# VH-VL binders against Protein FAN (NSMAF): the designs that were tried, part 4

Target 1, 98 residues: Protein FAN (NSMAF), of Homo sapiens (Human) (q92636r189to286)
Amino acid sequence: NISEKLHMECKAEMVTPLVTNPGHVCITDTNLYFQPLNGYPKPVVQITLQDVRRIYKRRHGLMPLGLEVFCTEDDLCSDIYLKFYEPQDRDDLYFYIA
Short names: E, the ipSAE of ESMFold2; O, the ipSAE of OpenDDE; V2, 0.75 times the mean of E and O plus 0.25 times the DockQ between their complexes.

## First folded at step 1 (VH-VL)

Design n6 (framework fv_narsoplimab)
Fold by ESMFold2-Fast, scan of step 1:
Structure n6 (fold): chain C 98 residues (1-98), chain A 122 residues (1-122), chain B 106 residues (1-106)
Amino acid sequence: as target 1 above (98 residues)
Amino acid sequence: QVTLKESGPVLVKPTETLTLTCTVSGFSLSTYEMGVSWIRQPPGKALEWLAHIFSNDEKSYRTSLKSRLTISKDTSKNQVVLTMTNMDPVDTATYYCARIEDWLSGYPFDYWGQGTLVTVSS
Amino acid sequence: QPVLTQPPSLSVSPGQTASITCSGEELGDKYAYWYQQKPGQSPVLVMYQDSKRPSGIPERFSGSNSGNTATLTISGTQAMDEADYYCQAWDSSYYVFGGGTKLTVL
């Protein structure tokens, strides 16, 4: 959203039970977005920060790269699991939301 | 190099439907966070936003005109099409298409077409 | 539907500072953008995200945005800066432009 103030943008993968999808994570003052890379059929994921109930740091393999975001039980909000390439990117996002 | 070019100029009779095509070059209409808007400017008046289409095919329309407006894209042809029904002389204006490359980062309309004159008269 | 208000005209002498305002409810909570339009030409982006200059735009252009008012400031105004200036913001899935300010440099 053009009018939102961007806080952070980085590359990440969205982890699902069937596949892991590479893409971009953007966080603004109001929303968390994940957009899969061009050519992937999945839609953009948007989570309003007000709807975030829980955030959990996770290890992905040997590295502290995982982040699970849990939303309210609303049809417009889905839980997501993100895997970052850099531990600092994961931590920056965690501390901004937490 | 990025370019956008509107079709036309066009003469339209009152009550007829306007169709304008914006042909883009130097970028893909499927590019992440990219979008294209249609904006018009009546002679001697202000810029007025009409419609926007995002790379994911999400669409937005000016509220006062949305019943008359349709925006679509054909990624294989690198074209964005605006259709406006029931044209009236007050719709006479220069019509522009303009792109937004990264709306999540807050990038504005960074490239504009040259504009095309649409004249509505009998 | 949101409205952005600009003064319709502003006159300055060469070398003076021009300040063009754009007012809208809670505009400081949104990003403001500015476009320059000369007669017969397409608009050109001169300021984005309140205060950032695109490459090729002179340093004499600066911007600010707080409260309800965004301002485009042109220091050491030159004859070539004479143009119409439009502010723009995005609100609730709608892009809105101000009414425009005609800057005259005498």
Scores: ipSAE 0.000, ipTM 0.573, lowest interface PAE 14.6, mean pLDDT 81

Design n7 (framework fv_narsoplimab)
Fold by ESMFold2-Fast, scan of step 1:
Structure n7 (fold): chain C 98 residues (1-98), chain A 123 residues (1-123), chain B 106 residues (1-106)
Amino acid sequence: as target 1 above (98 residues)
Amino acid sequence: QVTLKESGPVLVKPTETLTLTCTVSGFSLSTYEMGVSWIRQPPGKALEWLAHIFSNDEKSYRTSLKSRLTISKDTSKNQVVLTMTNMDPVDTATYYCARTYDLFSGDWYFDLWGQGTLVTVSS
Amino acid sequence: QPVLTQPPSLSVSPGQTASITCSGEELGDKYAYWYQQKPGQSPVLVMYQDSKRPSGIPERFSGSNSGNTATLTISGTQAMDEADYYCQAWDSSYYVFGGGTKLTVL
């Protein structure tokens, strides 16, 4: 088993082209997690931090709330777009990973 | 090489149904960051977006034309089909299919366009 | 009708700077995209996300978006730049185009 230290958690939305899914984002010393809260049977999204290739801050509307996370092509992980409710939470996560 | 090619050109009589096929190559219609739209342009007029289909098979339509439009895809044939009912001479235009791109921001744009096909509605 | 407003025409002398504007409420919180269309040809993407140039587009093309007005700027305008230019934005689940600007270089 693996032990992880939680560095931050906050509410966020996972943005897709047609649907924005509210959820909970957590970052540990090894992984980024997103857990959807809308009750559909989708699993927790897990991205190993060593697999993150790029991370970009994005504007969502007029607010600096967006964050795109790109994974390495050599591993089976999905790129994600997160929209935060607070600019500070977006920036804290960005600076921790970058 | 990525290509999109519209069927046609086609002559349609008033009240008939238009069916156009866009054949794509060089990418999969199941690619999540990509989609396909249909856009038209009447002679000498502006571009007008009609319909969009996403990799997950969800669809969007221009509100004013929604009752007349159907978009679908066949991933195994690499084709996207647009159907438009009750054609009128004002629907005469060049019809384009175009690949759309964005990575989950909901901020889509057209990165590649087909050659276009002329649709003439006349008796 | 298009929701984004562009001037219908713009004339510039060769070597001068052309500035094509696109205005709409949507541009206050959405990105602008620009397409170039020459007679008898398909549109070509020349600017995306306000200010980014696609590969193969000359560096004399630049873009900006301030308030509710996006601008496509062509420095050192050449005869080959003569074309119709269309702006576009994404509004939730719909695409909106501008009415187009005919750029004449004479």
Scores: ipSAE 0.000, ipTM 0.559, lowest interface PAE 15.5, mean pLDDT 80

Design n8 (framework fv_narsoplimab)
Fold by ESMFold2-Fast, scan of step 1:
Structure n8 (fold): chain C 98 residues (1-98), chain A 123 residues (1-123), chain B 106 residues (1-106)
Amino acid sequence: as target 1 above (98 residues)
Amino acid sequence: QVTLKESGPVLVKPTETLTLTCTVSGFSLSTYEMGVSWIRQPPGKALEWLAHIFSNDEKSYRTSLKSRLTISKDTSKNQVVLTMTNMDPVDTATYYCARIKDYDILTGYFDYWGQGTLVTVSS
Amino acid sequence: QPVLTQPPSLSVSPGQTASITCSGEELGDKYAYWYQQKPGQSPVLVMYQDSKRPSGIPERFSGSNSGNTATLTISGTQAMDEADYYCQAWDSSYYVFGGGTKLTVL
């Protein structure tokens, strides 16, 4: 019924067991997107906010920069771990997801 | 709008089991960023965290009391229940239930508190 | 067992600044939280994640946390601020509260 509205954009890294991918995170009223920087071998990640089941704030090193997002336990929605450059960006994103 | 209310007050005999119920309103116990904790305060003393339960049913207990404590929830009734076995006079305190915001145990905080209920342990 | 140390009491005159401290090992590497408790009442959150104010808490409340010490600062202290103040942090196994500071406004 309503058009998708962008709430925020910021830089972040997507953390995986093998590699950390720098990119750009965007959140709208319905979706979370992570777009890897050009040249990185990862597709754009899209998570529908209603599929989010758990969310955890994490410290990355000594700084409150981490955010883990857990989806439903089927194979259609991948869990992600995001590391932010600014603590406020991580907290703002959490606000829009929660 | 958000409220939490403890059952009681109660008088418990030494060695008996305490059961307290926290009834919440204004939010769902199934909300993934929310949890409920039990915190007690003996007369004239500091606050002491006892246990919490999260929307995903993950539970944590104060290590020194873990063998005596059980926490559970009934999301359909909006209730969280704490059970504490083998009560002793030193367990006399005001018991609070409180909501944990942000569901991250490293960064979570207690944003709304119940009114508290007095638990007295005496023979 | 980890501990958070607070001075047991602090007295200030109306209109002056009150600074309530909370000390603990590596506390600046964790988030600190502050609760206000008046006699016969439940605790009320007045500061979260070191320096953020909940809705309804006056702007004269501020917080900081570095090294081993977190501080709750109340500017222009008023009689209504008289209360016990507790700090709180996470430490490895559970949430820990400080011993509390009784703020008296004379």
Scores: ipSAE 0.000, ipTM 0.562, lowest interface PAE 14.8, mean pLDDT 81

Design n9 (framework fv_narsoplimab)
Fold by ESMFold2-Fast, scan of step 1:
Structure n9 (fold): chain C 98 residues (1-98), chain A 123 residues (1-123), chain B 106 residues (1-106)
Amino acid sequence: as target 1 above (98 residues)
Amino acid sequence: QVTLKESGPVLVKPTETLTLTCTVSGFSLSTYEMGVSWIRQPPGKALEWLAHIFSNDEKSYRTSLKSRLTISKDTSKNQVVLTMTNMDPVDTATYYCARTGYSEFDLYGMDVWGQGTLVTVSS
Amino acid sequence: QPVLTQPPSLSVSPGQTASITCSGEELGDKYAYWYQQKPGQSPVLVMYQDSKRPSGIPERFSGSNSGNTATLTISGTQAMDEADYYCQAWDSSYYVFGGGTKLTVL
């Protein structure tokens, strides 16, 4: 989309109670996207940054790799938990959104 | 060689604020596999963990003392600073800083400790 | 909040095996770490992740963790092993130390 500017892009996993889904995180000036890797039959996640009400840094094990994103309660927006491979990528995304 | 060294020793009056500096050498505080903790030990008593700072500036504190403690770092000076407010004679102890190594899944423990510094709280 | 319990003291003769225990609910699903502290000196890590020995620590030192009890074992105990020993557990939000065990080699 010509109205969106890409800010960052990196590898990440979306953590759920049942499975962990490897994929790719992309953040623009308006949206956060998570795209599962090719061959994984999971839907693309899109969160409008204006719908983010809270964002928390989390430890995944002992490393500062986790990020939990909460959406507004009044919308059909799903909360997500992302696990990054590099601490810097997690922090870059956090500082951009927060 | 990796070395950590605490500032002090220091004398603090009751109700005053304690500030201790840990100067590290042999590694960078921006190394993401490394963090620094503060631990204290009153004379003849057990070790007590106080606070930890990670390379990304994420911080953890002992719950019972959280309102009194602040940990920070200055990566350019390679120093970690602990501040503790409202000091009391029971806070008299040797204070240590120590390095903790870790990976995504594993903690390697506090593998390098400073020499310790005596903090005495009296009027 | 969480507590790790160690016996306050233990005495062994040279050449005997010393077994220092550390008990607490945290150890049921968390790793144990052990530190040796000699009088007037800083603590030294002697065992990590229950049973792993740091470089430079003698093979006489071994560790285990079963149920809610971690054990540091020193075989063929020597006079130089006389020290206070502290166990420690880690959860992502905190560290907790045991009360310490004074090992006397007489």
Scores: ipSAE 0.000, ipTM 0.598, lowest interface PAE 12.4, mean pLDDT 83

Design p1 (framework fv_pimurutamab)
Fold by ESMFold2-Fast, scan of step 1:
Structure p1 (fold): chain C 98 residues (1-98), chain A 122 residues (1-122), chain B 107 residues (1-107)
Amino acid sequence: as target 1 above (98 residues)
Amino acid sequence: EVQLVESGGGLVQPGGSLRLSCAASGFTFSSYGVHWVRQAPGKGLEWLGVIYSGGSTDYGNEFTSRFTISRDNAKNSLYLQMNSLRAEDTAVYYCARGPLYDEWGTYYFDYWGQGTMVTVSS
Amino acid sequence: EIVLTQSPATLSLSPGERATLSCRASQSVSSYIHWYQQKPGQAPRLLIKDASNRATGIPARFSGSGSGTDFTLTISSLEPEDFAVYYCQQYSNWPLTFGGGTKVEIK
């Protein structure tokens, strides 16, 4: 019986080349979730942590707020770029993924 | 067995402040987003806001400047701080449990407290 | 904000009759509608999730349908305990909003 355990939740923006979507990030022991606030009909984005291949801390402007997550090359997992409002939230999420 | 119990309601003068509490039991409180919903006498339901498991909050448009939601996971408690109260804030205030992370983003309310009455009158 | 309009405001029926309650959204909400029941002096109770999925413990006589802007809650045969106010709620857009309610009352 493997049930998911929630590690953290915080606000963040998902950055794409054309659109930046504010929303909420949630990470469990098995999955990363992003729920857009203004993104319907966009569904909740789900990334299985086992599909994460690389993760990079980035600066957004002058602040250490960015996190890039790179996935396997299949149709179920997409690379994402998250911009956080607080540096500590970015670092906490990095801890649970890496 | 899941229970939510509100308290702190009462009579308040216009312009006054009041803090409501909601005591949770029977589930892992820290894993859930919890919401405040109010209902004026003889009227329908109005969503106030939510505090997520991590402490982030979202509010309905009318409430952002006057109302603050907070939580204390060690005490399994949810709070609503209400400031600059008006007659139109007279209502029964409910706390309600949102979905767990695996149904996150669906925003249904499966358990509700009994409600606590706030009357704003001189 | 998305406005949900429920009709009729009041539905007067007898036990054993079928009740059909409507909820219309001011813009498309896909299937992102929940239904609640509220009895006098009580908190609301979740009935239907995502337009058509009964919540745990809800009798089979309750069913939901619809998508886009038009939604229906059906009670196939009213029991005495079903006389209550029913609310729809959307989660397609912020803020979360409820309909004005339909009161199902005994004739």
Scores: ipSAE 0.067, ipTM 0.753, lowest interface PAE 6.0, mean pLDDT 86

Design p10 (framework fv_pimurutamab)
Fold by ESMFold2-Fast, scan of step 1:
Structure p10 (fold): chain C 98 residues (1-98), chain A 121 residues (1-121), chain B 107 residues (1-107)
Amino acid sequence: as target 1 above (98 residues)
Amino acid sequence: EVQLVESGGGLVQPGGSLRLSCAASGFTFSSYGVHWVRQAPGKGLEWLGVIWSGGSTDYGNEFTSRFTISRDNAKNSLYLQMNSLRAEDTAVYYCARDSLWFGESYYFDYWGQGTMVTVSS
Amino acid sequence: EIVLTQSPATLSLSPGERATLSCRASQSIGTYIHWYQQKPGQAPRLLIKYASERATGIPARFSGSGSGTDFTLTISSLEPEDFAVYYCQQYDSWPYTFGGGTKVEIK
């Protein structure tokens, strides 16, 4: 029922200890979403921007492509690590979330 | 306006093949996952499979070897190739759009009118 | 796979009465359940999403509730156009599954 304004959408990989999942990252004025490309059988990752406590730009493979997002202590909100294909996409997303 | 229109249904002999099409309009087709759902006469709905915006596919276990889903984004079209058809495949076949990608992608917000496939001798 | 059991299979009521439809999951699915309405000869339409959120254009007489394994769709006062088959669907895990449906028919 609530409408949101889309700020940007780009390709990224969500990095986990066991697997790296290619997908799309979308950021609105209120939420950050990750949607898998290959139809992962789990709900989309959604983080309300007000729940973001820390965000760090990281290097991945010596390139400035990594972004770590840390949430509140809420058990329903998970920290994520995103690896981008282009440094500019990482920086643009950081701008909207920070 | 968002529209999905199925076509290609008809009568097929057991063991035969058939290709269904779904023509999409009124939205950016390449950005959405699209599903096939079927319904046998007088029965409930059965999820068949999906093709995601990135081109990857997932199927219900019963369908993995006989059915193939594909898409052509330039033509705004979705396809279902059905092989080795059986009497129990007789059903109305619907294509359905995955919901808007803003964290609400897990319900079918728009459906086609369906196309009837009858498998009989 | 997750099995959804809808009950009753058929609910016979008169216009103006309250309808209460049940959907039970074989394991906990949080609130990852959606409801669809299907009239004879028509495609299904989205009615309720995520257990309790009405879809766009759906009248206020429709409401959904529940979490975990037990879910309910309620129609507070049946209108003639509400006599249809209702399906629940889960999105918690693969493969996506539908319930068997509840037919709401005129007495």
Scores: ipSAE 0.011, ipTM 0.585, lowest interface PAE 9.1, mean pLDDT 81

Design p2 (framework fv_pimurutamab; at its last look DockQ between E and O 0.41; V2 from the best seeds 0.00; counts 0 for: pae E 8.1 > 2)
Fold by ESMFold2-Fast, scan of step 1:
Structure p2 (fold): chain C 98 residues (1-98), chain A 121 residues (1-121), chain B 107 residues (1-107)
Amino acid sequence: as target 1 above (98 residues)
Amino acid sequence: EVQLVESGGGLVQPGGSLRLSCAASGFTFSSYGVHWVRQAPGKGLEWLGVIYSGGSTDYGNEFTSRFTISRDNAKNSLYLQMNSLRAEDTAVYYCARGSFNDLTGYYFDYWGQGTMVTVSS
Amino acid sequence: EIVLTQSPATLSLSPGERATLSCRASQSVSSYIHWYQQKPGQAPRLLIKDASNRATGIPARFSGSGSGTDFTLTISSLEPEDFAVYYCQQYSNWPLTFGGGTKVEIK
């Protein structure tokens, strides 16, 4: 889109209570996108940054790899939990959302 | 105005090493994942790997042990280090920009012209 | 990895004829297929995104369809500049993979 500026892209896992979905993350000045890349027939997740209510950095033992994103209560925006492969990717995404 | 220009190809002995470069211009290089795709003479396209904006990488299964992708954002440059080269690595090597727009759907919107690597005695 | 099988390997046709190119995936890729055109001595060019959406500047004679495992690229009436090799690509799974290509040549 000409009206969206890409800030970064990286790989991550979307963590749910039952399954973890590896995939691709990209963030623009207006949206966060996650595409599962594990063969599950899920649509691309799109979160408008204006709908993000809270964001928290999380640890898994010694590894600072988790990021929880909380959205508004409406049906168009769902909370997500991302687990990164690199701490810097997690911190960069946090910077662009927060 | 977006351009990708590969260089560094040539003739290499089997078992040798070679480093390819790709110079990018016309876009914010540091924000994009960039890819290497190769094509053996008379054959199809083969995705080799990607380096994301933060420096993390992903490779096709057959390339993980011999090939390394790196980038230098200050120089707007992408690199492919190739080690332990074999005759089957003979190919044109393209760099390409990955695009994620709106709903995403990983496609390659800009490609370089390619650089030829020949592995032969 | 997901294997994409393109058929036929070669289509020999005349200008004005309809070309129908197939791409079959070894497992479901939903609609996550792109099509590229490659002319001799050139890099590939993006043609169709997400199974059916023409890229910017691509003529209306090109259309894509399909979902799941079976995809089709159609050129309704071949122009001289359309004789090229066409590749499908999936983005459902890592690693990204391309089909083997279909060469559309003049008979």
Scores: ipSAE 0.479, ipTM 0.833, lowest interface PAE 1.8, mean pLDDT 85
Fold by ESMFold2, look of step 2:
Structure p2 (fold): chain C 98 residues (1-98), chain A 121 residues (1-121), chain B 107 residues (1-107)
Amino acid sequence: as target 1 above (98 residues)
Amino acid sequence: EVQLVESGGGLVQPGGSLRLSCAASGFTFSSYGVHWVRQAPGKGLEWLGVIYSGGSTDYGNEFTSRFTISRDNAKNSLYLQMNSLRAEDTAVYYCARGSFNDLTGYYFDYWGQGTMVTVSS
Amino acid sequence: EIVLTQSPATLSLSPGERATLSCRASQSVSSYIHWYQQKPGQAPRLLIKDASNRATGIPARFSGSGSGTDFTLTISSLEPEDFAVYYCQQYSNWPLTFGGGTKVEIK
């Protein structure tokens, strides 16, 4: 089997300029995975945690629900932008990445 | 040895309810999404839904109101609660193991033997 | 939802012949297709992942190909044990769906 250890999973939305895509977030000791329900842009989006360079908490409306993750210093576009349904899930996932 | 064993099938009247169980062994159950798939006699396969390793669920479009998937990781068990059963729910019900930690593309590498549910008056 | 159409519905061949099974998707699924074998009275068995990757323990006579909307499962030389129904399954979009199956009959 694999020795990769699951830390957390929850539901979230991947945010793009045009749409949000509901899906399932999973974070392990080495990777962040997002699995959109509608398969867009692909069935599984993977980010290797060691590649993460910048992480920002964001607010949506009056709630602290956003998390923006960058894997490069010079990229203007985030590698993944997640909007959570629960503030605690956003904060927990931030903890595992930071 | 990875094993999945379904139980709880049987004969039920229309409008009735039934709870299916799937006992898992030989792998770290809490690290896998587990799915229910059914097959009517002489027909093809139909995906019902999944419960992910962390407990979140997703269902096929037609099943969200009548079927509920749950799991008990301490007992290595998966459950399917079926309510308001209809004749078209007559099928063999399989539990199937999904990808490790929900990380790859939703294939089913291990299946149980299935349990038969017959809905008939 | 994505409809998978398998053809032919039934394929009658002799041992040693090549079997070619088709799976066509109603819209592009890239390579996000799996194949399963189901023998009479048994649960399905995973054969091929992601259009072309044989699952653990699957004999080399089974191969898969295709991308986009058209996919093929090939059994290079049929063995008597290959009598079964074969299903394709997509995971490009929710919900997960299966094709209607191709029954391979050994004469």
Scores: ipSAE 0.021, ipTM 0.712, lowest interface PAE 8.1, mean pLDDT 86
Fold by OpenDDE, look of step 2:
Structure p2 (fold): chain C 98 residues (1-98), chain A 121 residues (1-121), chain B 107 residues (1-107)
Amino acid sequence: as target 1 above (98 residues)
Amino acid sequence: EVQLVESGGGLVQPGGSLRLSCAASGFTFSSYGVHWVRQAPGKGLEWLGVIYSGGSTDYGNEFTSRFTISRDNAKNSLYLQMNSLRAEDTAVYYCARGSFNDLTGYYFDYWGQGTMVTVSS
Amino acid sequence: EIVLTQSPATLSLSPGERATLSCRASQSVSSYIHWYQQKPGQAPRLLIKDASNRATGIPARFSGSGSGTDFTLTISSLEPEDFAVYYCQQYSNWPLTFGGGTKVEIK
């Protein structure tokens, strides 16, 4: 039973070329979690922060709401793109990952 | 020590409004999503909704129109605004801290003792 | 929403006996389910996380099992303080939902 320290939790969308899934983001001192509302393709997506190689703030349309997280240098399938509803949530998450 | 203390409960007439408060202490309140859960007398637990760190919210399907959750991180406080109250809203209302831990778990690790709301003419 | 059905509604047992509580989901929730204990006049307390992991401070006599749609909470030997209501809760899909609860009462 390992306890993680929670840093923040907020609403967000995970954007892929095929679909955009609304859900929730949670970041601890160890992991980044995304939980889609409909549980698809799986109830929780987990990324170990140690596996993050690059992170970029992105504009989503005209708004500073995007965040791109790369877990490997060459595997695009391991990358996630998150769209936030609040710019502050995007920046806060960037702070805890970067 | 983590503590959550609800207040604002009482007797209200049908169609009335009531605002509940939850005072948090013993942890970094601004980092956590906090939830409202209610329990009618002699009945089970019912999730009402959540407000996340940044202020965004989600609700149970049947509560979006009448209930509003808000927070004040500077005051370590959580609120539940209830409008158009009905007899079936009579319940003990709990605030609870939501947490992610271990692999994928999302759970309520700390609860207040609840505040009783009675809707009756 | 995902509906959790707990059975039996009431379980009458004596101290020292084994208690077996069931929680069934209307659709698969994998292992994304928790168990809570609630004593009269008190708030719920977290017992089991993710179907089978005891929360901090929970005695070894409590155990959880199951996956998919069928879950079980077991109390190997009931202590007097274990007579309470037990709830399961899923976080596979939003909105979050609880089961109806099982009351473990003294025979």
Scores: ipSAE 0.350, ipTM 0.862, lowest interface PAE 1.9, mean pLDDT 92
ESMFold2 (binder alone), look of step 2: mean pLDDT 92; pTM 0.940

Design p3 (framework fv_pimurutamab)
Fold by ESMFold2-Fast, scan of step 1:
Structure p3 (fold): chain C 98 residues (1-98), chain A 121 residues (1-121), chain B 107 residues (1-107)
Amino acid sequence: as target 1 above (98 residues)
Amino acid sequence: EVQLVESGGGLVQPGGSLRLSCAASGFTFSSYGVHWVRQAPGKGLEWLGVIYSGGSTDYGNEFTSRFTISRDNAKNSLYLQMNSLRAEDTAVYYCARDSGDYVWGSYFDYWGQGTMVTVSS
Amino acid sequence: EIVLTQSPATLSLSPGERATLSCRASQSVSSYIHWYQQKPGQAPRLLIKDASNRATGIPARFSGSGSGTDFTLTISSLEPEDFAVYYCQQYSNWPLTFGGGTKVEIK
């Protein structure tokens, strides 16, 4: 019933122990979305910003491109690690989540 | 209302350079990705590339070496720098807003009118 | 890159007839196909998003269907204003790609 306001969109990779998935990131005033590429069904990750417990800026190699997001321990929220292509995209996303 | 207006097109000699501009109004420009799409006379649509809020870009494979997309959020403007132009680059160039659609993914919800670039001697 | 093949290249029909346009992807794109209409001298216009969802202001005679690799755009009864070129576009993978287009022309 309530329309979400888009704040930002960018490219990122979701880093997991076995694979990295390139994808598209959208952040609104209420939610973070990550849609993997490669023909996956509807968005794999939707995080309500109120469910975010911790957020850490990380270096990926020597570049300030990493962001770890930790959520509440429920079925609707998953922890993620995002690697960005530009430091500014990482910093802007951090601003809207924090 | 949402508007995108391209400018900077014209006649260029082969090997020349040209910079196109796209002026945006009616929405929070800094929140949206914006794309360049071109169309040669009588031909189909060809995606050229995109730039997102913080400056991350992606390009079609044939454009990476000669074309650069940039933006100025303070001026609500999108740019396409084209170098080493060839006859095959003759086309109408459109700027288009990314949908920002968090449910159904990237599509082009608003387009400019296009600006014609002709590359010939 | 994902190649989208549209068929037929040209569809010659009369007003009131049903138009069926096909778009086939070289690999699965799930439902991530969008459809656009382009009239001569104009920029493209979004018609259908995510295979089957009509964009705002698009008449009910336009419908989309399909999933995976095979997609269809249907115009149930052609109006004079519907004679145009139609493009499919995928978002499943970078780079974004368009089909070659189907021209719906008056017979």
Scores: ipSAE 0.330, ipTM 0.817, lowest interface PAE 3.3, mean pLDDT 86

